# Miniprotein binders against q6w4x9r395to579, part 106

Target 1, 185 residues: q6w4x9r395to579
Amino acid sequence: GHCSLEGGSFVTTFDARPYRFHGTCTYILLQSPQLPEDGALMAVYDKSGVSHSETSLVAVVYLSRQDKIVISQDEVVTNNGEAKWLPYKTRNITVFRQTSTHLQMATSFGLELVVQLRPIFQAYVTVGPQFRGQTRGLCGNFNGDTTDDFTTSMGIAEGTASLFVDSWRAGNCPAALERETDPCS
Below, E stands for the ipSAE of ESMFold2; O stands for the ipSAE of OpenDDE; V2 stands for 0.75 times the mean of E and O plus 0.25 times the DockQ between their complexes.

## First folded at step 9 (miniprotein)

Design rb10
Fold by ESMFold2-Fast, scan of step 9:
Structure rb10 (fold): chain B 185 residues (1-185), chain A 89 residues (1-89)
Amino acid sequence: as target 1 above (185 residues)
Amino acid sequence: DTLREEAERLYEEAKKLMEEAIRAFEAGNFEEAFRLAEWAGYIIRIAIWYAEEAIKEGDTDPETIELLKEALKLAAEVARFIAKVAEEL
């Protein structure tokens, strides 16, 4: 399965459901029992410099009991707060420069992340078949059905992106502003 | 139908972005034209999903079917335009 975070504020889930949101917070992108040591992939959104989006992706974080790997739009990679030169390797994770504009995080546990640094910061998540029906977060539940991809952290399937996105906030910050569901400007 | 109404709203937004992208291209602002067209592409994909979902949930209105056809047509126009802009980058 593939999940993408593109154009600053657009997401396509593992089941290929596209949506847009506006938010300035850290959100849980992918949570799964298939990730070792309570691992989770998170996305950080902030006010945008990108045309036609009020907010945009500014960093991707892989957090586990042992690691806090941050890949940010300023092309800095840190683990547990310390800057790392690429290629950076741990026991199960390697972060390296794939091209002059792309970084890749490869793992031994079926998760792959590709980050586009320029011209717009974007992320692409690939998971192996063991993740099918075993994912939670902004990338959806990977169960082959797009109608329940907006399943909140409480297990409720929502019809709109705003409540779904807000339920996956990982920090104490403003609620997501979802323009798809807002009839008022 | 809320799904159809969302699809209509997003379709109109994508059309306006494409008008802006074409103007940027005509002015020689190729990076901005590319960005605007990419934004239109993302939005039109969402519009298509909502229109398809409305039909799957039983919306038999010919207007909804026509909206899906127009959205698919706009998606093709966006892809063609992006390819054209990429030649200038």
Scores: ipSAE 0.087, ipTM 0.533, lowest interface PAE 5.1, mean pLDDT 80

Design rb11
Fold by ESMFold2-Fast, scan of step 9:
Structure rb11 (fold): chain B 185 residues (1-185), chain A 92 residues (1-92)
Amino acid sequence: as target 1 above (185 residues)
Amino acid sequence: GDYEEWLKRAEELFERAIELWKEAVEAAENGDFEKARELLREASELTKEAARLATEALEHATTEEQRERAEWLLYIIRIFQWYIAKLQAEIL
């Protein structure tokens, strides 16, 4: 299965359902029992500088009990807060420069991530067949049916993207100062 | 067992190849193509030996977990062999 985060704020789920959202937070892209050590893939969105999108992808995070790998639009890769030079290898994960404009995170557990750094920061998620019907998050449930791709974190199938997206918000969000442009108006 | 010995040796050689690859990319980005070519040649040789040892580990795997680990290592080594060849072609 393939999930894509493109054009700043467009998402296409594993079941090929496209949608757009306007949010400035960290969101869960993928949670699955197939990910080791309570692993999850997350996306960080912030306000966009371009007129065509109010928000854009600024970082992708893989988090587990062992690792917090952050790939940012500034081409910095960190694990557990420490900058890493590429290629970077752990026991089950390798991050490397695939092309001059793309990084890849390859894993031993059936998850692959390709990040486009330039001209626009974008992400492409690939999962193996073992993930079918075993995923939750912004990338959908990978069950071959697009009608329930907007299943919230509480297990409710929504007809619209806004409630779906908000349900997958992670605990950390952009600072209040960055989100509030006019607190006195 | 033999599996553990071959897998460990494959991983050690591959990690050395990764360090040489990193240095080669840095040398190429700084315009030192002679140094980059030497480092890529060494990295290429290390990945060939690592692939051979990973294949030996795979052939001696006795559990599903051991087989999957050796297959994953061999897969990643093959990806890096492609990157080495690509960079070698670009700096001719």
Scores: ipSAE 0.005, ipTM 0.290, lowest interface PAE 11.4, mean pLDDT 77

Design rb12
Fold by ESMFold2-Fast, scan of step 9:
Structure rb12 (fold): chain B 185 residues (1-185), chain A 92 residues (1-92)
Amino acid sequence: as target 1 above (185 residues)
Amino acid sequence: MSLEDLIKLVEEAIRKNDPETFERVLREALETVSDPEDVARIIKTALELARELGNEEMVRRIVEIAVRYARESGNPETVEWIKYILRIFGWY
């Protein structure tokens, strides 16, 4: 199945359900028992300042017990906080430059990620048939039925994207300045 | 006919690579659904498949149909959804 994250926070699920959202956080894109070492794919969104979108994709993260691979719109690839030169290989994952504007993360476990760096940062997720009916997150449940594509982290099917998206918040967000600090003693 | 059925018909028409047939099927599918989100889904799926097949001529024809549909719809939400999809594909 294919899931896409395209310029300005447009998402298409594995069951081809499109939606748009507004969020400035890290969100769980894909969780599955098919991912080794409690692996998860995550997406980081931030304010875009463009007229067609309030927020946009700024980084994609693959997190497991051993790896934290971050691919950012600044064209930096890190693993566990350290910058890596491409091609970068681990036992199960290879990150390499597919074209001058695209990076690819290939895995041994049926997950493939292609990231467009320019002109607009976008991500394309491909999963093998073993993932069918075994995914959860922003990319949906991959069961061939779009009516439950907005299944929240609590297992509830929602009619709207906003509650669905909020339920998949990872809790690793850029802090918004909600309260001014008073310098007077 | 469900949205999924309409999408399958559009995909089949695109894979057959007969310009008159796929244009007719795509237009009929768009006119069958009125929800802006469903319109967006049909157009995006058609563009993705045409791009996957490497058929630049088909991509151009789908873009033309989408632009025409946006102009004729008069629905601001539909227009914005279509503009957004076309922008993603570098056509707006």
Scores: ipSAE 0.000, ipTM 0.140, lowest interface PAE 18.1, mean pLDDT 72

Design rb13
Fold by ESMFold2-Fast, scan of step 9:
Structure rb13 (fold): chain B 185 residues (1-185), chain A 97 residues (1-97)
Amino acid sequence: as target 1 above (185 residues)
Amino acid sequence: DLKKELEELFERIRKLVEEGKYDEAKELIDKALELARKYGDEEIVKFLEQLRQAIELLKQGKTEWARYIMRILLWYAEERGDQVIAEFIRRVLERLE
């Protein structure tokens, strides 16, 4: 299954339902019991520096009990608050430069992330078949039915994207996430 | 203040979940949600929404899903030093076997 975060504010779910939203906080993209050590994928959105009426993806975060990998639009990659030179490898995760403008995070557990750094920060999530029907978050529930892709964190299927997106806020805002990764806080 | 009122609701919710009374537990969570919204505590609102989903998954027999969500909630509470929420989730998890 494929989920994309494009143009700063467009999302296409694993069941291929497109939507657009405006948001300025951290959101859960993907939660699944298939992710090891309670892992989750998150997206950080903020106001666009180019337009006051738009929001843009500014970072993607993979968080588990062992790792907090942050890939920022500034082309900085950190794990547990420490900047890493690429290629960066852990036991189950490798982050490397796929092309001059793209980074890839490959995993041993069926999750792949490709991040476009330039000209616009975008993300592409791929999950293996073991994730079918076992995902929740902004990328949808991957059950083959687009009518319930807007299932909120409370398990309610919504007709509109705004209530759906709001329900998946992971915390207070980009500033809080940045403070959490600061080793001198 | 809000945490004191939530402690009483949490103890009642824990007992209902332990007894498999999931609909009654969700009703108390809804009451806690109204209280949290009244106080404007967005973090507690989000926590309660996730908790409600975990209880709904328990009702559906999706126990591994519910445990996963509760472990995530416990982790976030521990990282924030929120002892009230962390203790509540730990007690619920201990009874989900």
Scores: ipSAE 0.052, ipTM 0.461, lowest interface PAE 6.3, mean pLDDT 78

Design rb14
Fold by ESMFold2-Fast, scan of step 9:
Structure rb14 (fold): chain B 185 residues (1-185), chain A 97 residues (1-97)
Amino acid sequence: as target 1 above (185 residues)
Amino acid sequence: DLKKELEELFERIRKLVEEGKYEWAKYIIRIALWYARKYGDEEIVKFLEQLRQAIELLKQGKTEEARKLMEELLKEAEERGDQVIAEFIRRVLERLE
């Protein structure tokens, strides 16, 4: 299966359902029992700068119990907070530069990520057939049926993207007046 | 420039195939497919899908079947006058053991 994050705020799920959302948080793209060590792929969105209603992808994160690999639009790759020179290799993951404008993260467990750095930051996720019906998150459930692609983190199929996207919000979201309180404010 | 992007990607694919890194080569082909689709070049899209099949055959150890498919693709590229694709295929074929 294939999932894409394009044009700053457009997503196409593994079952080819397109949608757009406006968000300024870290979101879970993909969770699966097929990912080792409780792995998850995440996307970070922030404001596009010129428009208050526009948001864009600014980083992609692969998180497991062993690794926190961050690939940012500034072409910086870190693992567990430390900058890494490419190619960067772990036991099961390799991050390398494919072209002057593209980075790739390849894995031994059937997940791969291609990141376009320029002219606009975009991401493309591919999973092997073992992931069929075994995925959760913004990229959908990969079961061949688009009618339930908006399945929330609570297991409810939604007809609209907004509730679906909000349910996959991860921690460390950018501050929002209505959702965050500062004990010292 | 689609042709310039593809030339860079094709050179990367050739080196990966030479190194026996077939999964990596297929990943680069997926990148090339994104460019080809963005430019609306359906013939290059079709070529890249066939190239992916040839590399899958190499991964399975079916080297002769992969070679035959690639020779067919070379003939099609030459008949079409596509020098970039033809030259790429010729270089990959030279390195197949």
Scores: ipSAE 0.000, ipTM 0.137, lowest interface PAE 15.3, mean pLDDT 72

Design rb15
Fold by ESMFold2-Fast, scan of step 9:
Parts: structure tokens; C-alpha cells; sequence
Structure rb15 (fold): chain B 185 residues (1-185), chain A 97 residues (1-97)
């Protein structure tokens, strides 16, 4: 399955349902029991100076009990806050420069991420067949049915993207957009 | 369908490359007459009549007696400078009215 985050604020789910992203927070992009060590892929969106206060992707994060790998639009790769030289390898993850403008994160567990650094920061997520029907987050539920692709963190299928997107906020928001500090899931 | 509304808005706003991108994806998983018409329109407005013709041919497979599709095919041929094929398509459209 393929999921893409393109053009700053556009998303296409694993079931090929496109929508436009609005919001300036960290969001759960992909969560699945197939990800080891309670892993999750997350997307960070912020205001774009180019798009007149439109939102744009500024970083992608892979978070597990062992790793917090951040790939930012500034071409910096960190793990647990420490900058890493490429290629960077962990037990199950390798991050390397695929081209002068693209980074790739390859894993042993069926997840692959390609990040375009320039001219616009974009991300492409590929998952193996073991993820079918076992994904949650902005990339959808990968069940072959687009009618329920906007399933919120509470398990409710929405008809519009805005409630769906807001339900996957990871709590990393500006103080002006305060949410409860207690995690909901 | 939210995706169809995104395509319509993109065409209305002159963002033809975005309209083509989304319409291609929608046509892959849900190839409705409406989506194919929007994709072909986006190609024509983007100055890509060759690709528009391929989409119109798919539309004809679904609705071969629609005179409006034949008129759009004529327009695509005119943009390619092929007046002979454009005239043939217009004549077919007239016969189907």
C-alpha cells in the first residue's frame, strides 16, 4: 500500500482517497500492531510562509520505545535528539540519501519511507501486505474500502476530512491551540 | 465525494496540474463518468489535448452515443491542429443529436 503527503498539505491514503490537510500540529500518520516496539509514524505540520498561512509538512518522525528518528525539512536527521550522519543504521532501520534531494528510511518490518527534501518537503509511505486492515492514522485503514478511510481515533467514520485529521493530533500543538495534556490514545 | 469536489475546485481556480493529479488517482479506484469527464477537462485546460483524447476514448466506451463527448473530442483535435479529425467528430456529434 502507498500513502503520500505532497504539495505541502495534500494526503492520499493507502486506499487512494485524497484530501487536503489543514492544521498546525504533530499528527499520527501511521499506527499499527505490525510496527515493532509500539512504533508510530508521525507528521509535523506548521504554517507555510510560501502558502499565505497554509499548512505544510515540516518533519516526519518515527517513534518507538527505542527510537525517535526525526527527518526535518532542514535536511537534519536526529535520533533521540542527536544528529546523525548518513547512512544511519539501527537494529531494524536504515536511513540513507537516495538522491541529492531524497532520503529513504528502509525497515525490516515492511515499512518504507521516502522523503523529498527539495523543492517542496514531501513524504511517501509504503507498507507491505501484512499491514492490510491493520493501520490507523492520516494514511487511513488500508482495508480496500474508501468509504471508511476517515475513521477517527475514536473509531467513528466521518464524511469529511477536518474531524478525521483533528482526531489524530498527537498533542504537540502551540499553546494557543491548547488541548488536554492527558493522552486520549 | 470530497475528492471530486477537490478536482472541481482546482479546475475552477486554474490549478490544472493539481486537478489532473487528484483526478487520476480517483479514476484509478472509482472510474465514474463524472471523474473521467473532469480529468479530460483538466487535461484540455492544461494544454495537453493528447492525454485528453485518451480519456475521452475511455468515456466513449462507457457512453458511446453521447454527442457532448464527440464535441470535446473535436475540440481536442482542433487544439492538435487536426482539422480533418475534428470535422469527423463534429459530424458524429450532429448525427447523435
Amino acid sequence: as target 1 above (185 residues)
Amino acid sequence: DEAVEIVKRAIEQGDYEWAIYIARIVAWYNPTDEVLRLLAEAYLRAGRPEEALEVFKKLLERNPDDPEIWRQIAEAYRRLGNEEEAKKAEEIAEKLE
Scores: ipSAE 0.000, ipTM 0.103, lowest interface PAE 18.6, mean pLDDT 72

Design rb16
Fold by ESMFold2-Fast, scan of step 9:
Structure rb16 (fold): chain B 185 residues (1-185), chain A 84 residues (1-84)
Amino acid sequence: as target 1 above (185 residues)
Amino acid sequence: GEVHVRIEIETDSPEQAREILERAKEIIEESGLPGVRVEVRQEGNKLIIEITGVTEEQAEWLAYIIRILVWYLGGRVRITIEES
């Protein structure tokens, strides 16, 4: 299945449910029992100011018991806080430059991440068939039914994106960058 | 039935511990669980969070997400889940 984070704040789930949100925190993008060492894929959002979206993707994180791999919009790759030269290889994960504008994280456990660095930071997640019906997070549950793609962290199906997205917050939330609007209009 | 979750967190600063605590509270509040009870004790860089009033499935998810939160923020964590 395929999940995308595009245009700064647009998400398309594994079941092809599109939505948009205005979050500025770190969110669980994908969690599954199929990920080793209690792993999770996470997305970091902040205020954009340069695109049509109010918020934008600024980093993608793969976090497990042994690894904290961060791929940021400034083309820095770190693992457990240490900067890595590409290609970077661990036992089960390889991060490398796929094209002049794209990085790829390939894994041995059926997860693939492609990150577009320019002109805007975007992410594309591909999972193998073993993940079907076993995913949770912003990318949805990959069960072939879009009506329950907004399933919260407590297993409740929501009709709107806002409660769904908020339920998947997992890290720090940066300070709001929004100016006060005119109170009379 | 209901279980008791005990979460022991070690950090490198009291500020880091406070950040983890604030976010963990937000996660628990946003879960919408009606019967959940939370007790917290902070001793400098150390946090102990005790959660009751949750089912085994709810406890497993809360344990998972708090573990991810702690690791993301650079802390260390030990979690135990037992019948209550």
Scores: ipSAE 0.015, ipTM 0.498, lowest interface PAE 6.7, mean pLDDT 74

Design rb17
Fold by ESMFold2-Fast, scan of step 9:
Structure rb17 (fold): chain B 185 residues (1-185), chain A 84 residues (1-84)
Amino acid sequence: as target 1 above (185 residues)
Amino acid sequence: GEVHVRIEIETDSPEQAEWILYIARIIIWYSGLPGVRVEVRQEGNKLIIEITGVTEEQARELAKRIAELVEELGGRVRITIEES
């Protein structure tokens, strides 16, 4: 299955359900028992433009008990806070430059991530068939039925994207208004 | 001086407790604190998180973020911070 984060704030789930994303936070894209060592894939969204509704993807994070791999819009790759030269390899994960505008994270456990750096920061997630019916997060549940793709972190199927998206927040969520507050002097 | 933080969480299901633990771990990891150590115990719908290797100021901030998460998800939380 394939999930995409495109055009700054558009998402297409593993079951091919498209929706528009709004918010400025870190969100769970994919959590699954198929990911080793409690792994998760996350997306960081930040404000874009002058409108409150304009948000864009600024980083993708793979987090496990041993690794915190961050791929940012600034074309920097870090693991556990330290910048890494590409290609970067661990036992189960390799991050490398696929083209001048794309980075790829390949894994031994059926997850593949491609990040477009330019002209717009975008991400494409591919998972193997072993993930079918075993995913949670913004990319949906991968069960072949789009009507329940908006299943919240509490297991409730919603008809709209807003409650679904908010349920997958993963912390470090400064309000957009706080960032727009001018200094008093 | 470093402190020991004990966070006791009660939820309505084991699955909810596991989800809260996952997000709490992310919050702790995203804090970027060097030397932080976390020990976790889950007993059904009850969760205990113990954090060491943090100062009182760092402990207070982490505890606040985790408490906000637990309350937002409908759980109940008790936090104890002790000098160590």
Scores: ipSAE 0.005, ipTM 0.272, lowest interface PAE 11.3, mean pLDDT 75

Design rb18 (at its last look DockQ between E and O 0.54; V2 from the best seeds 0.58)
Fold by ESMFold2-Fast, scan of step 9:
Structure rb18 (fold): chain B 185 residues (1-185), chain A 80 residues (1-80)
Amino acid sequence: as target 1 above (185 residues)
Amino acid sequence: SEYTVEIRVTGDPELIKKIKEEVEKLAKEMGAEIEVEERDGELRIRIRGLSEEDAEWIRYIVRILIWYSGAPAEVEVRRE
């Protein structure tokens, strides 16, 4: 299955359900029992440098008990806070420059991440068939049914993207998905 | 409200129908003006009065529909 984060804040889930949002937080993209050592893929969004979008992707994070790999829009790759030269290899993960504008994170456990650095920072997540029905997060549940792709972190199927996305915030961020009526906010 | 999107697509009839239905729905939700022409197996849609984000969203949706259909199609999507 494929999940994409494109055009600033446009997402298509593993079950091919597209949605868009505005948010400034770290969000859980993918959690699964198939990821080793409590692994999770996360996306960091902030105020946008992309002209058509209020917010945009600025970093992708793979976090497990062993690793915190951050790939940033400034083309810096870190693991556990330490900058790494590419290609960077661990036992189960390799990060390398696929093209002049793309980085790839390949893993031994059926997860692949491709990051476009220019002209717009974008990410593409590929998972093997073992992940079917075993994913949660912004990329959806990968069960072949798009009607429940907006399943929140509390297990509730929502009809709107905003409640869905907000439920997958990681950390203490203000609610940035709601359009505020106050001109000062 | 300053942007225009023009879509031209030929290919699988079911894909053309799906693109037409989805784009018409989006234009209505966005309050945009839409013109549709079907001729000789080609669908042409022009949508006016879009915000920049809404114009890019329509372009994205058409691309996703074509990619996930797997059906043969020739497509051109322009934005002013």
Scores: ipSAE 0.425, ipTM 0.761, lowest interface PAE 2.0, mean pLDDT 81
Fold by OpenDDE base, look of step 10:
Structure rb18 (fold): chain B 185 residues (1-185), chain A 80 residues (1-80)
Amino acid sequence: as target 1 above (185 residues)
Amino acid sequence: SEYTVEIRVTGDPELIKKIKEEVEKLAKEMGAEIEVEERDGELRIRIRGLSEEDAEWIRYIVRILIWYSGAPAEVEVRRE
C-alpha cells in the first residue's frame, strides 16, 4: 500500500483515493496493530502563508512507546526531542539520507517512509501486505475499497474530507477546510 | 490570479474517457472554462480561470489517473 502527501495539502490513500484539505494541526496518518509498541505515523501541518488555503506539511512524526522520531522540513531529525545525526538507527528503525533531497525511514516491521525535503516538503508512506484491512488514519484502511476510506476515528463513514480529517486530529486545532480558494489567486 | 491547465494524454480509449470525464467534472465544479479536443488517440484539454490550488489539484488528479497506465501524458500549469 502506498499513501502520499503531496503539494502541501493533497493526500492519496492506500486505496488510491485522492483528496485535499487545509488544516493546521497534527493528524494521525497511520495506526495499525501491525505497528509495534503502539506505533503511529503522524503528519504536522502548518500555515505557509496568510490565507487559510496556504497550508502545508511541515513535519512527519513516528510515535511509539519507545520512540518519537520527527523529520521536519528543516531537515532536522529528532528522537524524543534530541537531535540525531544521520544515519540514525534504533532497534527496528533506521533514518538515513536517500538522496540530496530525500530522507528515508526504514523499519523492520513493514513500514517505509520517504520524505522529500525540497522543493516541497512531501511524504510517501509504504506498508506491506500484512497491513491490508488493518490500517486507520488519513491514509485510509487499505482494503481495496475507496468508498469507505473516509472512516473516522469513531468508525463512522464521512462524505467529506474535512470531517474525516478532523476526526484524526491529534490535538485541539481549528477545523480543517476542504477547500478555500481565492479565484483571483 | 488565474491559472491555466493544459493536458495532453495519449492512451487507450478507456483511459482517455476516464480522464476526460473526471477533468470535465472538476472543471464544472470549479466553474472554470474548459476546452476538449480528441483526435488520433490523443486527448487535449485546456482549462482556464483557475485558482492556483485548483490548477494544481487538477494536475494531481490527472497524475493519479495515469499512474498505473504508463500512458504518455503532459500536464502543464501556467499563470495567466
Scores: ipSAE 0.660, ipTM 0.857, lowest interface PAE 0.6, mean pLDDT 93
Fold by ESMFold2, look of step 10:
Structure rb18 (fold): chain B 185 residues (1-185), chain A 80 residues (1-80)
Amino acid sequence: as target 1 above (185 residues)
Amino acid sequence: SEYTVEIRVTGDPELIKKIKEEVEKLAKEMGAEIEVEERDGELRIRIRGLSEEDAEWIRYIVRILIWYSGAPAEVEVRRE
């Protein structure tokens, strides 16, 4: 399954449902029992200075009981607060420079993350078939049905991206609905 | 502050139908002006009065439809 985070704030789920939003928060992209040690993949969005959207992706974070890996344009890689040179490897995760503009995080548990650093910060999440029907977050539930991809953290299927995205905030942030006003700059 | 998207697609009739339906829906939701010309085998759409983000969103949606369809198509999408 593929989930993409492109442009400023454009998302396409594992079930190929596209949506957009505006928000300045950390959001849960992917949770699954297939991720070891209560792992989660998260996305950080902030005000955009250089894209067509008001907000854009600025970092992707993998967090588990054993690992914290932050990938951003301002910082190459950190684990437990330390900047790391690439390639960086743990027992089940390897982060390396795929090309001059792309980094890759490969894992032994079926998660792959590719991050485009230039010309704009974008991310591509790939999960193996063992994840089918066992995901939750901004990347959807991977069950082959786009009608319930907007399932909130409370288990409610919503019809709008704003309410869905808002439910996956990981912190005290303005609600995504408050930022759904048409851009007018 | 105002953008135009032009879409020209040929190829698979089912993909063409999906693109037309989705783009017409988006233009209505955005309050944008849309002109559609259909001839056997080709769809041409012009959408005017778009913000930069709305124009890029339409381009993104068309790309996603083509990518996930796997169907043969020739398409030109441009922003002014």
Scores: ipSAE 0.522, ipTM 0.789, lowest interface PAE 1.4, mean pLDDT 82
ESMFold2 (binder alone), look of step 10: mean pLDDT 82; pTM 0.794

Design rb19
Fold by ESMFold2-Fast, scan of step 9:
Structure rb19 (fold): chain B 185 residues (1-185), chain A 90 residues (1-90)
Amino acid sequence: as target 1 above (185 residues)
Amino acid sequence: SRVLVIIISRDPELNERLAREAAEKGADVVIIVTDDEETAEWALYIVRIAGKEAELIIVDFSDPESVERAVREALERYPDIERVIVIVDP
């Protein structure tokens, strides 16, 4: 399966359901029993520089008991708070420059992340078939049915993206900032 | 009836363990009171994945008044709570 975070604030789930959100927080993209050491992939969103009501992806985080790998839009890669030179390798994860404009995080457990640095910071998540029906988070449940892709952290299927997205907040973030959106957008 | 659990600890591993236990035992809201935002990340994540509400309050453990303010703030955030459990790790 394939999940994408594009154009600053657009998401397409593993079941190919597209949506947009306007929150500014750290969100859980993918959590699964298939990820070792209670691993999770997360996305950090912040305001666009010109318009404070726009939302854009600014970093992607892979968090487990052993690692906190942060890949940010300024091309800094850290693990557990320490800046790393690429290629960077751990037991199960390698982060390297795939092209002049793309970084890749390859894993031994069926997860791959490609981050586009230019012209817009974007992320592409690929998971192996073992993840089918075993995922939770903003990338959806990967069960082949788009009608339940907005399943919240409480297991409730929502009809709208806003409650779904809010349920997957990983950080302690102000809810009021996430509601400051253009009424026509 | 809504149950609020307030966990006060500077130990991130204990915070995670207690948060998981609180969520599993029927807490509706878990508030982590600690001195480092980064180290509380797992405790918040565990509670939210369990389908519960989770919040963080940062304190200075060398200032007892800071901890007291955090407990008061936690209680004021949830005025309609029916039962409160406070867990303290010195």
Scores: ipSAE 0.000, ipTM 0.324, lowest interface PAE 14.1, mean pLDDT 78

Design rb2
Fold by ESMFold2-Fast, scan of step 9:
Structure rb2 (fold): chain B 185 residues (1-185), chain A 90 residues (1-90)
Amino acid sequence: as target 1 above (185 residues)
Amino acid sequence: SVLEEIAKTILEAVKDLVEAVKENDEEAIKRAIERLEEAAKRAEEAGFEKVAEAVEEVIQAVEEGDEEKIEWAVYILRIVMWYAMRRALE
């Protein structure tokens, strides 16, 4: 299956249900028993240039008991808080530059992530057939039925995207704002 | 270039190795491993350490006889080779 996070605020689930995303937090994209070491794929969203109209993807995170791989729109890749040179390889995960504008994370467990860095940051998630009916999160449940793609973290099928999205928040987003110092020219 | 020769040797040897493993042809497996060992040595001498490491992982997976590990190691080797070739052509 294929799930995409495109145009800064659009998501298409594994069952091909499109919806608009409005939120500013870290959200669970994909959880599955098929992911080793309690693995989860997450997306970080923040407000875009127009504060009330749009949210934008700013980073994708793969988190497990062994790894916390962060790929950010600033083209920085970290694992467990340390910046890594590409290609970066672990036992089960390889991150490399696919093109001048795209990074790829390949895994041994049937998950593949491609991120577009420019002109806009966006992500594409591919999972193998072993994930069918065994996914949960913003990318849907991959069961071939779009009517329950908005299944919340509590297992309730919602008719609208807003309650669905809020149920998959990975935290309460306690972001501290730092005052920027402008260059003096 | 040196990298171009190494890449050709590795990709051809891997193709032969995968076929030999499928056919349980011990002599063909041995010949393919010998070619990969020489290619890995040349890659390391040329400064392509990640390529040499990926080749060694393929050899180890074949020696362990685990088909899933072999498929994974070959997949990673192709990725590492593609990245090394792209970097050299920039």
Scores: ipSAE 0.000, ipTM 0.116, lowest interface PAE 17.2, mean pLDDT 74

